# VHH binders against Protein HIGH CHLOROPHYLL FLUORESCENCE PHENOTYPE 244, chloroplastic (HCF244): the designs that were tried, part 4

Target 1, 331 residues: Protein HIGH CHLOROPHYLL FLUORESCENCE PHENOTYPE 244, chloroplastic (HCF244), of Arabidopsis thaliana (Mouse-ear cress) (o65502)
Amino acid sequence: SAAAVNLAPGTPVRPTSILVVGATGTLGRQIVRRALDEGYDVRCLVRPRPAPADFLRDWGATVVNADLSKPETIPATLVGIHTVIDCATGRPEEPIKTVDWEGKVALIQCAKAMGIQKYVFYSIHNCDKHPEVPLMEIKYCTEKFLQESGLNHITIRLCGFMQGLIGQYAVPILEEKSVWGTDAPTRVAYMDTQDIARLTLIALRNEKINGKLLTFAGPRAWTTQEVITLCERLAGQDANVTTVPVSVLRVTRQLTRFFQWTNDVADRLAFSEVLSSDTVFSAPMTETNSLLGVDQKDMVTLEKYLQDYFSNILKKLKDLKAQSKQSDIYF

## First folded at step 4 (VHH)

Design e01 (from L03 with F102W; framework vhh_lunsekimig_d3)
Fold by ESMFold2-Fast, scan of step 4:
Structure e01 (fold): chain B 331 residues (1-331), chain A 118 residues (1-118)
Amino acid sequence: as target 1 above (331 residues)
Amino acid sequence: EVQLVESGGGVVQPGGSLRLSCAASGFIFSSYELYWYRQAAGIERELIASISSGGYTNYVDSVKGRFTISRDNSENTMYLQMNSLRAEDTGLYYCAAVDYEWGSSDYWGQGTLVTVSS
């Protein structure tokens, strides 16, 4: 292997040399951006597919290709790396087990063998409490595998990303499209991925956090209806809401499994079912903030995140309307 | 439905011209950074031209002065005007739309084939 040939005992690896896996994703790109801003030498591991990746090079990162479902492609990407930050997730068409389990296992084993000095893994809050949901079970099994591997690591359980709400609610409401809602009392403490990136880079510099499990929760937990109401207010439009009962989600999940759809689809439906139960995806941040030396008041609120998003988008839409109106005058 | 649909590819002689179009639907076009990528046989896919939401353009050195990227936000369409085409310009041309700031969905077109041959 070329990776094995480049391993020289006694050659020091720079602490600022990091590999971000899944760098093109919602979280991964924020990790890359923040790390570059803080002076890290960033290498991005991306899958060989027609997905935007050159923006990472534009930011100053190095981009390398590997496929987590093909373990032989991994070792070359780890040469000269001190820390791995694993943001990788599967595509919707891929089985969850291929990327989120088999791929993670391969990556962790390779990192251990290559002498990687720190590994950051992102898990899901309450994954240990929902073994019936395959994605959550896989996340919990990965936590345990990482603990048993002897690889120096940090595990970070996440509640949810504010970024996901843009595609799910903000954009459809602006475009007067139907949004899917539920009246379940479930609340989620969404966090801005920029804050996740900021806190992660602080955490990886603190050796006291080695081997620990942290939970990152946003400043407030929100129901689906509260998010929709906030988006309506900021967009200045009423949403067209189609309410999906929990019973329909349960039936759809079972039918999908029996009619031989991919396990990935069935597993994602099972996760959606959990989110429609009386579950609170939140955690106190006092201990985490103390460990990281950060102030809770500096966390981005969902109100501020969406306000900034809508302000920016509405300004662009007004500019477009002004251009259209100007054209109408000239005939 | 969200999609990017490319058109304008074809076979052209060296020194000829082509205009590629990328029509967007199902998202707020004006908010996205837009890109043309090219993939030739045996060569990694490369970014050849970009245009920001504010209209700022950038080009790879091999196409500067020959290619022009533009966008029409009122028609939800991006263009690539290709002049003085060379054999090495042969490849699949992809359009892409990226939301850097908010980390929302990124989109890719299906690709359109450009062949520069006599």
Scores: ipSAE 0.012, ipTM 0.361, lowest interface PAE 8.7, mean pLDDT 78

Design e04 (from B02 with A33W; framework vhh_brivekimig_d4)
Fold by ESMFold2-Fast, scan of step 4:
Structure e04 (fold): chain B 331 residues (1-331), chain A 118 residues (1-118)
Amino acid sequence: as target 1 above (331 residues)
Amino acid sequence: EVQLVESGGGVVQPGGSLRLSCAASGFTFSDYWMSWVRQAPGKGPEWVSSISGSGDSTLYADSVKGRFTISRDNSKNTLYLQMNSLRPEDTALYYCAKEWDYGSFDYSSQGTLVTVSS
């Protein structure tokens, strides 16, 4: 169609021209880094905020500003783009519906109108089964909207990020702070965002993936207590664990259904209700691995991810102590 | 710098009452859920109660529901726990905590001791 090229008629759009939306986030930055390393021309769409995006430019990416709540700012960012990789999510202080629904609808409609050839959307595992959780309901509605849009797309449902466990457990345990747990045996298949980025870019090169819904699950599903125990072992320190009862999370979930989502806590508590049930937040990877031509054994395990993290931090602390002692000798 | 300073603990007989206070500084108090956590001798930390930033929503552990009341005064940046019908099993060091920020509360190490004995 006429809209299948950029705004300069007759100029073909290269498959290596990608736009990463939400490029400063935990997943987005890994997509940018991997894409640059693989020779893509990467444009990063970031909000006009004081948060630094200079590191993306330093890596070799182009940075552009747009406000998804202002649809008129979007078209200029899509000029010359072949593929949009949408890592954007609302911040805790923002109304969830502004970015995750209204902004997403505007972006998808604009992408379709501008002739974008491929759109990658990150969703949440089991989002269709938890309409009581606003973020999951919005993710599922976005999946359906993409299906109805006629825009060529890939939907990737995620279970959880290993990176989140650093701030949640690893750092607090190492610093001898208290950590929060659940009293339910719920398991989550956390995946390293570097693997998510690797698998996503492989998917971009395979036309058989077009129109598919994939689930990316980590190599193993972990309980909160198993994660805490692993961090304790690697840090060489016992954790002070405060357990939040499942009954508390259920009451909070019901109340949050009647309020505007303007804070992170209410959304986290509603999502935590899902994670605190007897739910295994995982999926078999056999079909996904086959489609992507990857070996399950090449996936980063949580044991290796955390071991590398703690080893690097402990080495840096020892190096800093050695350097300080040398300074004392000289001054 | 976030600071939380607990007070109001003491020795009380079973069936008695105590009111705990927590003075908060270094953050916008009204924007955050606040919690009370206790640690009994020889046991790990136990969550007791939480209150929303506005004060409109409160949550309680089953062991204290109907006996304890959490409240806050956002104009004074102060969190409270009214403890009634105290039992020997309520004996613990009580800590004030800001919402679990990535699963941690690192802002107070003091606590206030509550001892319920005959």
Scores: ipSAE 0.000, ipTM 0.333, lowest interface PAE 12.1, mean pLDDT 79

Design e05 (from B02 with S50Y; framework vhh_brivekimig_d4)
Fold by ESMFold2-Fast, scan of step 4:
Structure e05 (fold): chain B 331 residues (1-331), chain A 118 residues (1-118)
Amino acid sequence: as target 1 above (331 residues)
Amino acid sequence: EVQLVESGGGVVQPGGSLRLSCAASGFTFSDYAMSWVRQAPGKGPEWVSYISGSGDSTLYADSVKGRFTISRDNSKNTLYLQMNSLRPEDTALYYCAKEWDYGSFDYSSQGTLVTVSS
């Protein structure tokens, strides 16, 4: 078709022309905001839903509609794009396989066919070590599919998002609701999505990173109890914490698996809490920081992230009420 | 909307028995695991017992093993806790908890008060 002819291999496309897929999500919106601030021409791929993307247009981005479960809707969104940044994730109401596997395969194949020059994929730390967790297995299979596709790419493995802790712990503690703790010793190095966006755009500009696998880990790894204790201190009140034995979480995780991971976001978080004491979601950042030319001291700490949230709690509570309440290691 | 209504609490002497009930509505009861949680006066909440959606798996806190039995009737959307050989330390407000859609448990009910006193 005419669009395919215009994007044939060797067709000059401006490096500043980027497409952000999943632009309305927690990570996607931060990528869009940072890219616009740095002078990129940003196109946002969003699903056709009522008023989901007006804020992106207000920021200065172009918005286009497509459905990753309908491959025929994808090619038109890629016309004139140099780089795709894939922040798309499955929703709880969707089978995990539909977006996280079939949708990504379709997007990668279409990007290759349309002559896209760079593709950024977000994966999960240690996904290759946990084939028993469906999301982890699908992420690892997607890494391999991308390597075999011949598409120039960067793969970034993530440990977890600080943003998810607001809905899971900060807000319930402020509202004096019950929160569930665990006796599992598992630790997660949560990172602010603003830092993920900053580091991604730095990586994007460095051709030496083409074809590489990077891991982005937050400044410190936290247990569930440490997060709860921090939220209590900042909220100025005690949480109503019920500690659930790891054996109960394992049974719950197995039951959820029998239902085809229909609540995908929760399954990602539940996984981290039922892992053995030998498993941690953290990685040294020395080599990544050196490669990207960044200072570890500039990374946002969880203490600072939550302090800023609680300092503006009234407004944040109103904003959060309007948003989907989800928790996972990325959210 | 999810609703959980506990009943069956009361005052009982040490060594006595009580059966607690929880009537559930607003969700497909058989698809979710259920737990009992209690909160003694002046203490934090303590998990007591767990039952899978099918009823095939049950777990108990060490403090109640051999004395308490959790069960469910999926045809009646009802959860039960049979409490035998009650002790003063079992005095607490008892809550039933639904598995949260995100793999955690949440209890948003008034609970039922159990007082064990001589």
Scores: ipSAE 0.174, ipTM 0.628, lowest interface PAE 4.8, mean pLDDT 80

Design e06 (from B02 with D101E S104Y; framework vhh_brivekimig_d4)
Fold by ESMFold2-Fast, scan of step 4:
Structure e06 (fold): chain B 331 residues (1-331), chain A 118 residues (1-118)
Amino acid sequence: as target 1 above (331 residues)
Amino acid sequence: EVQLVESGGGVVQPGGSLRLSCAASGFTFSDYAMSWVRQAPGKGPEWVSSISGSGDSTLYADSVKGRFTISRDNSKNTLYLQMNSLRPEDTALYYCAKEWEYGYFDYSSQGTLVTVSS
């Protein structure tokens, strides 16, 4: 039972025992996959939802349930865990305060009380510069809360995920569906979540990184229009683009690969101002690469990421058409 | 199951008026901003207008500003577009859209045809 076998604070636990919070998400699943491949004992904390988590068990991870809004459900999930990797974010339908603030505070306090030896928190680049954006303010407050908690931690600020561009642009363009474009001047240094996972696990092995704040940025920063143009070239067809002015963000709830909007007009207005201010979500990687002992040339470029995606999907579509043609000939 | 059903399209003379409706179901209507998008034959889609969940904020494309009015009735889960001073170039299939997800319009929207005859 988790109550009978709770470890006392300071009891040695295996460095390979990790808990991934938000394990079903785009980043979390990559952390789980990479950690399992590198021989870690992985426990996945998933919220009690109808969404399936069986694929995590199939990969070899242990799955446990907890509700971050119910602090009493958290301690049992932390028994025997050395390191917590916190990939959890609120869903679009949830108030950002519930998961991204109250849930984080509860999890961090519980981790500290139970003697967790390392906590990895994913934050947002420039969150300290945009207190007017609620999610960014919450991320920055969480960074400060971790610093004040005395819990050993690593903070990683992220710029963007390449994975989000597949559903937003690559697939709709390939399927000749409409995509929404914007005149936003914002540029984002998208990183492959596989690289984020790789760099995170390298960071876990280096005690010199304890207490540090790192920023993970992709090789180049891209505008929405540049991404659409690249997808058009690789798909071999023009996009049906519905262009929406940045001012429309003031009245619509939108998701970015990092940010979640409440259905609050102020949240949308604040982020619209950020996009209009020629914001660049990027950072130099020289210091991070040096600390992690990695080579910048090994980072996946957006061009390579999308080229591989389109090459693989176009080949699969061609193979499916060949199978249909074979049926026509021999039936 | 999110469903959007447009109605109110038809044939009208230049200078005439039409009122489009969109009946929404399968989600909490008042929690979402709504938009109208149109697609003329042989052309790409064009954003027309948007309205906040409360109905307090509206935006219009320059091509329709002063002629079209977007509104909503949250008690009836219905979005409206009042179109006045219609021009031949307003001829298009009109779609209502729930706030975009992954760069799409809501694909359950079948559209309603507006033809401005000359």
Scores: ipSAE 0.006, ipTM 0.496, lowest interface PAE 9.7, mean pLDDT 79

